Miniprotein binders against p40896. Designs and how they scored, part 8

Target 1, 331 residues: p40896
Amino acid sequence: MLMPKSVALLRIRYTLEAALARGFTTVRDCGGAEGFLKAEIRQGSLNGPRLITCGHAISQTGGHGDLRSGALPASAFDSCSCHFGQVGVVADGVPECYKAAREEFRRGADFIKIMGGGGVASPTDKISNKQFCDDEIKALVDVANSYHTYVTAHAYTAEAIQNCIKLGVKGIEHGNLLDERTAELMAELGCYLTPTLVTYKVMGSDQFSAFLGPENSRKNTEVLYKGIDAMKIAQKKKVKICFGSDLLGPLYGYQTQEFRIRGKVQTTQEILLSATVTPAEMNGLGDKLGQIKPGFIADLLMMKSNPLDDITILDEPESNILFVMKEGRIY
Below, E stands for the ipSAE of ESMFold2; O stands for the ipSAE of OpenDDE; V2 stands for 0.75 times the mean of E and O plus 0.25 times the DockQ between their complexes.

## First folded at step 3 (miniprotein)

Design X1 (at its last look DockQ between E and O 0.13; V2 from the best seeds 0.00; counts 0 for: pae E 21.3 > 1.5, pTM E .542 < .8, other shape alone 6.076 > 2.5, unsure alone 67.302 < 70, placed apart)
Fold by ESMFold2, look of step 3:
Structure X1 (fold): chain B 331 residues (1-331), chain A 92 residues (1-92)
Amino acid sequence: as target 1 above (331 residues)
Amino acid sequence: GSKVIVVIEGDDPEKLKEFAKRLLEEAKKLGLEVKIFDAKGRWVLANGQFIEGNVIILVEGDPEEVKKFVEEVKKRAEELGLKVVIIVEGEE
């Protein structure tokens, strides 16, 4: 079950302001953020992070047809069920893929998001998985390359990930069932992984556990631990790892808990790099953002204590952030 | 079916959790689908009104059972002294 469209649209303003207050000065949105929001933030009429957007996620027919506007979507307990109909479009075949990608760039997209594989909770249903054909993925990558940017893909399984990255996809969202061979290939090809573990922790929390029922709760826990294992594999194989949360709707209030979850697997330095340097590099901003250097954009956090000593202070931003600076302005 | 959004505001997290738990139990008895979100922040309605909420509950099901659920929500919120905003979404 997804949030109604009217509630989702009205919530974005406050979600963006809250994300900035939590210290996120730049946010990459993989669907749902309208292009006009970037203009309002640049003009200063909205307080919010710098947005890097894809417009709509691009899907094939039958995989995400319920996401189209004009129908109430029927959602399952899939790890990506937080997407809304306004977040996606359908394209089948090479000409439609060209047009869909070009239309997103016309609307101001910075990159292309595709649905590259099926859900995580039932890997044994791979024959029922729907994904683009190779020529469709190539078409989307070709368009992104012509705009000097990239395609990132929603994908969980080793097979889906390998299919996407071999065809030129630069980023993988989630990747919970990634194996060692896939991590080696990602590192070789210079691909980026954005794990989003907090989503599974939130769905397993006391607040939501009664809604899931016992079998869904067990599956959710297994998916979380599989994702933690995947991140360990990716880290060992030197895959470039970015910070992400994929929470119910854009950047809901649990996003900082991702810092705490990653603290169980990554060093504090690795976590900080995944939230600063690595995503700046992925988005072509590595000479402007992600570091404190002369000539870089003045995006800074002043903290009460050093997150290198205790990463969990980033999960307590109201207590630990003294101010947030974005582009030289204090918020 | 009918969709209803319940926004529950309070500063006592344990009261909010207990209220949500009781609503889930009632929804189950009525055969309704319910999804709960922890909503930290302010909401702007399409008519420009501001609301604040800590928990959002989406309820979907048979229109008559949804109406019964909404009446129970109002009754229980009054008994517990919680502030509740109820937003009704139409059928599509």
Scores: ipSAE 0.000, ipTM 0.119, lowest interface PAE 21.3, mean pLDDT 72
Fold by OpenDDE base, look of step 3:
Structure X1 (fold): chain B 331 residues (1-331), chain A 92 residues (1-92)
Amino acid sequence: as target 1 above (331 residues)
Amino acid sequence: GSKVIVVIEGDDPEKLKEFAKRLLEEAKKLGLEVKIFDAKGRWVLANGQFIEGNVIILVEGDPEEVKKFVEEVKKRAEELGLKVVIIVEGEE
């Protein structure tokens, strides 16, 4: 769910504080969070998790990051961007891809997010769509490499995933429709998978199913049921897996449900690694974050019970977390 | 159809709950589909759960009726001194 930028800014303090309170000491944003938030958190003007940001997700015209209604010409939206959360920017062709990626880095991005395939909620694309041409993806990857960082792609299908990772994309968000061959290739290339099962579960629930239109609901159903299987396949093939939720707006409270969902297909240890060591490594912070040992940043959860005994404890942070420590400070 | 999320903010959970119930009734009169939950997504009014934090209302239906509903929400919220944030339908 997207909210207007103005509303998001008004709620950002609450959102950040709530995420920290739920036990997340570092959060990667894959579209929408502006770089200035990192400075505010570092300076103490905002209390929240450490942010790793990409700025805007980069999409082709009509791609998953293009939220404009297909019923209206592009000119209809030139003055009305206020209605859509600025999750994505549109870039078509190599020069625009260069410019878009460089602009995100100029604005303080740590990595690049691209829409490499169709989405669930986007109005004008299909899940089966490949997005971007090879030269566009390569352009985005080349820019990211010049900044010594990575590109991650939104991609569901095996085809879209393979296309991205063969071109140097180092992360796949979602990946719900990956197959064994794709998982093998991901493992071989050292690509990271970030499943986001909770977003689909929430959207498909009786509580929130009405949020999706009929077509989007159908798409959501498709990826939801495949997501668990994809996780199993990825685990089996030893793909590096990160923790993710992909929740927007008022749904952030469901972030911890990802632990519960994953508990059906991963061991508690695997889940914890996906939420600590693995994402730290992905973001070049493996020597500073994700472990409790000398020389690492003191990000700690003090808990009433051991999540190794019951992973669902992590889905009840209000009752189970005594305090959150980030960088040696208790919040 | 149009989909709108209404976030109602306030310090009094009971007041928020009452307001939410009234909004639900209003939505029904307008033929709108409404789901009500708390800020954490753990509470749904229809289930008799307790409100934790703000009240969030998802409204879906005819664009004109949704518009009317939103206006009514604003009006009533002002009368009760509640803060209302309107979120237009968005993507994931």
Scores: ipSAE 0.000, ipTM 0.292, lowest interface PAE 11.9, mean pLDDT 85
ESMFold2 (binder alone), look of step 3: mean pLDDT 67; pTM 0.597

Design X2 (at its last look DockQ between E and O 0.04; V2 from the best seeds 0.00; counts 0 for: pae E 14.6 > 1.5, pTM E .497 < .8, unsure alone 67.319 < 70, placed apart)
Fold by ESMFold2, look of step 3:
Structure X2 (fold): chain B 331 residues (1-331), chain A 92 residues (1-92)
Amino acid sequence: as target 1 above (331 residues)
Amino acid sequence: GSKVIVVIEGDDPEKLKEFAKRLLEEAKKLGLEVKIFDAKGRWVIPNGDLLEGNVIILVEGDPEEVKKFVEEVKKRAEELGLKVVIIVEGEE
């Protein structure tokens, strides 16, 4: 749904403050969080996690990030982590791709997010649809390289993933239909995968399925069951895995359930690394964040018990987090 | 179908719980679907869930019945001393 800017800002403020309280001291947003939020958090005017942002996700006409004319309210079920106003922009052809990527960097983006394949919530695409042409993806990658950063892509199918990473895309969001050969290629190229299993579990439950239309419900069901298998494949092939939830709006509080879901597939150490060391590395922050070492930024959680013994305590933050420290300050 | 988001601010969990329970009863009487989230964005199952901080309520149904529901929400919130923000589907 579309909402007034003042109400959208109120929801974003509460969402960010709650995420920090749940223990997320740094969040990478793949669409909707604009650069001014980073400044407000840095200045202390807004309590929230450190933001790594792409600004708007970049899509072609009719692609996953093109939310014009759809059956579902975009603000309720958008595939981006934070939704404030417009989550995506449209660019068709190489010149528009150059301009769109440069505009996001001008607005303070840390990386570029693109749509490499179809999605569940998009009003005009199918999971099987290919998105951008090769020259368009190369243009986006070239711009990101000129800013010494990266492109990450929304993609579910092995074909979409391979197309993106062969053209220099560094990260894949979701990847639920990943196959073994594609995982081998991702590992060889040093690419990152960010699975987002909780969003499909929550939206596929009887409690929430009414929010989806029939076609989106079918898409969601397909990706729900394949996501666990894809993560097992990625783990076996040593793909670098980051922690993500892809929860938006009223569902954002379910993000910690991703820890519990991953506990069925990954060891507790693998899960903790995926939420700390690996994403810090992906974003060029491996010498500053993600570990407790001298000279690193003081982002710490004090826990009542050891998550290495039981990862599910991270899905119960109210009961298990004694305090959250970000940049040396307790919140 | 029309959608409305209701944000309720209060610091008394029992008052918020009673308010949410009554809103669900009114919504059922009017044939409306209602979903309730706490300030952390978790689903709140009706009647028994602990509500923390601000409560976000999504209401969906027949446009005329949604309008009736919104007016009742405003009236009841004032009676209970709760602050309410109501967002109607569209540009509001």
Scores: ipSAE 0.000, ipTM 0.221, lowest interface PAE 14.6, mean pLDDT 74
Fold by OpenDDE base, look of step 3:
Structure X2 (fold): chain B 331 residues (1-331), chain A 92 residues (1-92)
Amino acid sequence: as target 1 above (331 residues)
Amino acid sequence: GSKVIVVIEGDDPEKLKEFAKRLLEEAKKLGLEVKIFDAKGRWVIPNGDLLEGNVIILVEGDPEEVKKFVEEVKKRAEELGLKVVIIVEGEE
């Protein structure tokens, strides 16, 4: 559930502090985090993980980033810019894609996020939908390349994933319906997969079942199970895998459950790499982050026990983390 | 039936909430189907979600009753100092 902007602003400090306390020293936001937060964290006015941000996810009209009710005409929103979601912006056509991507970079984005396929929670799209035309994706990629960074795409289906990565998209968020051929291609092209299994697990839980209608619940369950299979396939084909959660609003507290879920399909070492070395590399920080090594930034967790022995201890940070060090400072 | 969209411009959530409640009551009296959305097009009432920004009201029903409702909306909006934009979608 999307929170009102005012509520989000009131809670942002807590959200950031809590993420850091859970052991995340760096977090990539794939839609919604404003660029000023990075400055505030860097300056020490906010305590939180280092943020890597894209600003708004860029979507087509009626795409996964367009949350407007299909019952309302576009004219219903003409009188106010308030219709723009915190998470997404709408861009149709090459010129608008150029503009949208450039605007995100102007506002301090580190990379671009696009909606390359349909989603589970969006009201007007199907999971099977490809989103954006080829020229639009290429436009977004070209802009990102001009800033020496990458595009990542929300995409579930093999078709959507292949379409994106063939056009130069370097990241796939979710990827729950990828097949072996797609995974092979991702590995070949050096594309990063960021599974987000915990979001589906949480939304499918009894506690939050009210958030999903019956049909969406079914879809969610299907996507969860397929996501597990996708992880196995991706691992088998040696796709570069990053850690992700994709939790919204009050669900942020469940971030660490991704460790537990992945523990069923990945080795502890693979999971830890996905949460350290691999994402650092993806974001051009492989020489500074993700390792305890001379010359690297001192991001450390002091723990009561070794996560290599039991990955589930990372899902219980309150009991197992003694302190979090970020950039040599203990929090 | 007639379908009309009423956009109420405002930034005071409390006023908007009050206004929305009144409109729901009026709509019920007139036998109209009404859905209320926030500025982002999210269905708000009767879900109890907080209104943010403009209020968008989708009204459907008998053309004459819809007209009455629209007039009432205008009147009440004026009383509250809210700007109203009416979009006529047509008669089906």
Scores: ipSAE 0.060, ipTM 0.618, lowest interface PAE 2.1, mean pLDDT 88
ESMFold2 (binder alone), look of step 3: mean pLDDT 67; pTM 0.599

Design X3 (at its last look DockQ between E and O 0.01; V2 from the best seeds 0.00; counts 0 for: pae O 13.2 > 1.5, pTM E .424 < .8, other shape alone 5.657 > 2.5, unsure alone 67.253 < 70, placed apart)
Fold by ESMFold2, look of step 3:
Structure X3 (fold): chain B 331 residues (1-331), chain A 91 residues (1-91)
Amino acid sequence: as target 1 above (331 residues)
Amino acid sequence: GSKVIVVIEGDDPEKLKEFAKRLLEEAKKLGLEVKIFDAKGRWVIANGQLLEVVIILVEGDPEEVKKFVEEVKKRAEELGLKVVIIVEGEE
């Protein structure tokens, strides 16, 4: 985000409250939501989902999480931290990677998010980039392991994905350009994939394509057309798939459209598991969340009709959700 | 007080309605606060599985809630209904 910190924080609150109303009782945030929000939600000061956060995503100089324009000098980062945004921090070299990851855990992060490859919306990288050297990725993984949690990585291409997971990264965000060999490796290593197809569909529409600018629009188009095929490959190869949307700002209302898009690849049961059991497992909560069992937390949706017959009813939550229960309370 | 969520599942909606009605009356006799959400037009997402269910929220004195839960389990077994008890509050 390229706005004042106070405005960004208010918009994050609204986003989380709206996500709960749309049926998301737990949200994993991969950049921007600070750990202090978890305490406010636990105390009941906010009506929001259970929050799992990385704090800030960690990027190399010029990587996907580095939102500085190329016209700024390198030292401007420290002088104008508001331009780096609330979603990411920059670390170059092993000592900086150790420090950045430890700082996020000090501030309440539950996992580490890194930029393992180039992005669509970032100003100074290419989708084809691999990001971070091997020793830097290993350093980030070592820190996460010492906290008994994981690293997840933004990555689109087969090369970036394979590099990350061979070094111990447990999760891949997006993965739109993975191939069969990469999916086989992910399944073998027990890695998780979180596709986020709706954001590329929305960003590629005539109404919103100007948001990206010419170069980023080209990058978005490249990943849009490959994303469905990549998910088909991942599903066929039994990769553990989680539900995600990666929507920004005013586009949060489109997050439930991901359910419709997933219907092109996954059965309704597979889609529901990807939004419940699989992400709970990834985050060490598989014995507490994602199922209706004694001792599990009472996170439940009551629907007007059966999503197994038609998954698209989850894309119309205002019409189809009777109540949202989180921790036994109805919202 | 103690709060319990009772999820009752079965393949026959009429059995579920009758069971829920009896449970409501028993809970009222014990002085418990009860809210019932029947299965018609309502479904629960859990573990990629959808259930024909009735959800009953019960709140009240911990000892009376325990008595209610035991009675629910016993009657559900007699009727061949599957019951999942989700405890919140003082458990």
Scores: ipSAE 0.011, ipTM 0.458, lowest interface PAE 9.2, mean pLDDT 74
Fold by OpenDDE base, look of step 3:
Structure X3 (fold): chain B 331 residues (1-331), chain A 91 residues (1-91)
Amino acid sequence: as target 1 above (331 residues)
Amino acid sequence: GSKVIVVIEGDDPEKLKEFAKRLLEEAKKLGLEVKIFDAKGRWVIANGQLLEVVIILVEGDPEEVKKFVEEVKKRAEELGLKVVIIVEGEE
């Protein structure tokens, strides 16, 4: 689901405050959040989790980040971006990829997000599509490396994942159709997998599935059932796994359900690590975040019950969190 | 038909609950299909949960849905609730 920029701006305060209240002291945004939000949060003018942002996800023409209607020429969209969610930007060829990545960094991005394969909600691509040519991905990786950070890719298929990680991509978002060989390679290369099972569950639910057209519904069904298997495979092959939700607009409130879903295939400890230590390491913050330890930032949840005993406690934060501490402040 | 998701925010759970109940009654009178959920997709009326957000799914005739949504906005504003229209679908 896409939310107009105007609506997003109206709700951004609530969204950030709500995420923090749910216990998330740090959030990585993989497309859409502008860099200025980080400054506002640091200054205290906006309450929310610490943000790690990529700006816009970078996509090829007709890729997963290109949400333009295929029925209209590109010129129809040049005058106004108001109708499209600002999740992605389009870049074709090495020079445009250089420019797009550099622009995101200029605007305060911490990392680069790319669309390395097709998606569920995009109108003009297939899940099976490999997106970007090798030289384009390499260009994006080279720019990110020059800033001493990483590229993460949206990718579902084994082919798309392997293509990305062989070219230096360090993160895979979703990965629902990975196989054992792909998982082995991810583990070998130290690539991070961020499953986002809750987004598919929500979109496949009775209340929201009707908002998907027939083709998108089919795609959603495909990735939903494979996601659990992919998680098991990744776990078996000791892939580094991060916590993710990939929810848009009004669906942000479902983010804690990812804990419940993962509880079926991961141990509570594995889930907690995926939401603390592992993502901190991925983002170069392993010495500062993700642990209660001297010298670390004081991000703490005071809870009524121990989530190690029941991970579903984290899916009911309103009942189980007494307070959230971020950087030593209670919110 | 038309499908609309309306998000209503408020700091008073009881007020939100009452509002939701009234909406269901009105929808029934208009022959509209309305489902009301909290932020986690739980049914609002049946479980007595504390509400921060109400998500309303409205389905039906485009004109009737439009009228209903406008009425929802009006009433919510009268009650001091924040309304955000997020998704409109035509199928």
Scores: ipSAE 0.000, ipTM 0.247, lowest interface PAE 13.2, mean pLDDT 83
ESMFold2 (binder alone), look of step 3: mean pLDDT 67; pTM 0.602

Design X4 (at its last look DockQ between E and O 0.05; V2 from the best seeds 0.00; counts 0 for: pae E 12.2 > 1.5, pTM E .495 < .8, other shape alone 3.641 > 2.5, unsure alone 66.957 < 70, placed apart)
Fold by OpenDDE base, look of step 3:
Structure X4 (fold): chain B 331 residues (1-331), chain A 92 residues (1-92)
Amino acid sequence: as target 1 above (331 residues)
Amino acid sequence: GSKVIVVIEGDDPEKLKEFAKRLLEEAKKLGLEVKIIDLKGRWVIANGQLLEGNVIILVEGDPEEVKKFVEEVKKRAEELGLKVVIIVEGEE
C-alpha cells in the first residue's frame, strides 16, 4: 500500500506538518524519505519534524524491501518504478551492498536501514526468512561504520535478530518474535529495539482489512500478539527501547496510538524515555535532544494536562497539545 | 514536587536576563530549584513573532511554593512589560 512517488510528494507537506502537530519534533524515517526533505525543513520551506533518514531500506532480491510482484519477471520493472513506493532498494552480493549503502550516504542518509528478515506487508517473503548473507550484512555495517553511523535492521525472529546484531547491526526494528536470550544479547551489545505495535494493530483492524491480502493478514496476526510480549521481555532484560510506529500511507495519523498501546506494558516514564532520550542517544544526539536543559535544542510540548498522570493524553494531541516548540519556534 | 516551565518573551535580551537573574535569587530563597535557559543567539518565533533573547525558566519544588512563585513571575513580567507566553505546571 505504497503510493507512487509523485503522490507521496504531493502529500509530504501535510504528512510532515501533521506529524509535528501531533508533537513529534524529530522523526526517524527507516525507508523512503529522501535526504532533500531535511534541507527543506531546515530551510523552512517545509514545516515538519527534524528528519533523520536512511533513504532506501536495502534489501536482497525477494526480500522485505522488494515489493515487486513475484508474478512478473524483473525485466518488467526495469523501465519505471514510479508505480511503486520507493521504500526499498535491492542489492545482492557484497559489491552491490557497498554501492547501495554508499549511494544512500551520497544522497544524505544519516544511517543505513536493512531488511534482515522477512516481513508482513511484503509479497514474496516469509517472516521466518533470514535475509542477506553474513558477508552482505557485514559489508553494509562496514560502510555505515566508515561514516561513523549505524545500521538498523528489520527483523522479527530471534534468529534474524541475533544474526544481525552479531555482525554489528546496532538497531532492530520491530523484534516481535525475540526471546529472552536474544534480548539479553541485545542488551549486552547495546542494540536498540524499536517496537512498532500500532502498525500491526491498525492493519489488523476491520477498518483496514483491505490493506493486507490474506497471506499478509495471517503474518500480521502472528506478529501482532507477539509484539507486546517481546516488549515485556526486552524491558525485563533492559534493552534500550525506542518509540516507533512504522505506519504507511494513509495510516500516519495513528502514530500516537503507540503511546496507548505501550501504556499497557511500560510506565509513562519508560515510554517518554523511549520517545526522547533513548532515540536521541541512538542517533548521536544525546547531548542536544531529548531533554529540557541548557545547551539542548528547545524542543518542547506544551500540554493542557500532564501525560505522566495519563499516557493516553499523548494519543489525543488535538485536544491536549497547546503548542509544539521545535528549535525555539512555536507551531 | 511540582515542575513548572515558564516561557518569557521579550525583545530586550538584557532586560530578560536581568529579570531571570532576579527570579533565580528569589527562587533560591524559597528553596526552589530553578534552571534558566537563555535562548539568546537563537531565532525564536513565539506566537508568530520573531524574537531574540527569550527565556525559559524551569521551576521545581513544593507545589504551593512553585505556584506562588509562578504567580509572582507573571506579575513581575507584566510590570516590566515582558510577555509571559506559557506557564506549564506539571507534577512528577
Scores: ipSAE 0.015, ipTM 0.326, lowest interface PAE 8.3, mean pLDDT 85
Fold by ESMFold2, look of step 3:
Structure X4 (fold): chain B 331 residues (1-331), chain A 92 residues (1-92)
Amino acid sequence: as target 1 above (331 residues)
Amino acid sequence: GSKVIVVIEGDDPEKLKEFAKRLLEEAKKLGLEVKIIDLKGRWVIANGQLLEGNVIILVEGDPEEVKKFVEEVKKRAEELGLKVVIIVEGEE
């Protein structure tokens, strides 16, 4: 769906308000939510979760974040008015990587998101592609370190993941094809994994399979099949696991199904910690969020029944959440 | 100012009602803004653990008066055998 920037921004607002209503009091956005939204939420102009943002995901030419048609010249990306959500920016070479990362921090980003491997939804890459060169990744990590924060990377394959984390990348988004050796390395280096299984399940369903083109459908099927096993491996090797859904556009309402899918691999306590304590620690907020004690922020849910007995009630938030408290306010 | 959230749990409804009433009166004497939410069997979740509470009291005001209120809450809860969770915001 192609729409003006103003309509895309209104869709982001609706998405954030709905996420708060479903019980998500803090959301980390890996592309599309710009820093000014944080101010609007703090002021009360929007009812939404606390935002942790990267602004735009950073990609190389032809990479996962480069949404241009392969037939268009490179300059068309910069001038294409049909670009939907401004999800990504392109940077090639070390100087452009420095500038792109610094620009996102100038615009209010809390961390840097990069494309470490090929994707399902982009027009010009394969899931097996190795994206950025080592010097480019190191440049992005160096900038993030100078701002006392981190880089997280989109990556599916063991090879892409290992390359990123050896160069100082702190987080891996998706990771559907990781192996035991890679999980061992992630655990040794203290890296975080954010699986996003629901998006592949939903996009592969009868209702939405036409949403992808033929090659993207093949990519999606490959990662869907492997994703549960990858999370089992990561859990066995004690990788720090965060909760994520990576839902696209109109699919956002399905985000709570991730709780149900994770029930196949994790205990209810592990799932709840992955959505509270672990991501707070990843983002340097472990002394402010995820616990009840002096100095912590009052983010609470009131439920009709106990999710520790049945995690699936979190997949039915309209029926089971009585109120959502964020920063001591009831929404 | 400081904000305090008090979650109160107990097995005797009359004790909870009297405790909440007493706290409301004390908070108002101290010039604190107060909001009370009657939980009637509702539940609270924090930090991946279940916290059961019967009453939530939201208190806002001068940091020194809020601190006095928190100490009184702890003292009264211990004397009545009530479980209390206290969340404090606004420390500077």
Scores: ipSAE 0.000, ipTM 0.358, lowest interface PAE 12.2, mean pLDDT 73
ESMFold2 (binder alone), look of step 3: mean pLDDT 67; pTM 0.601

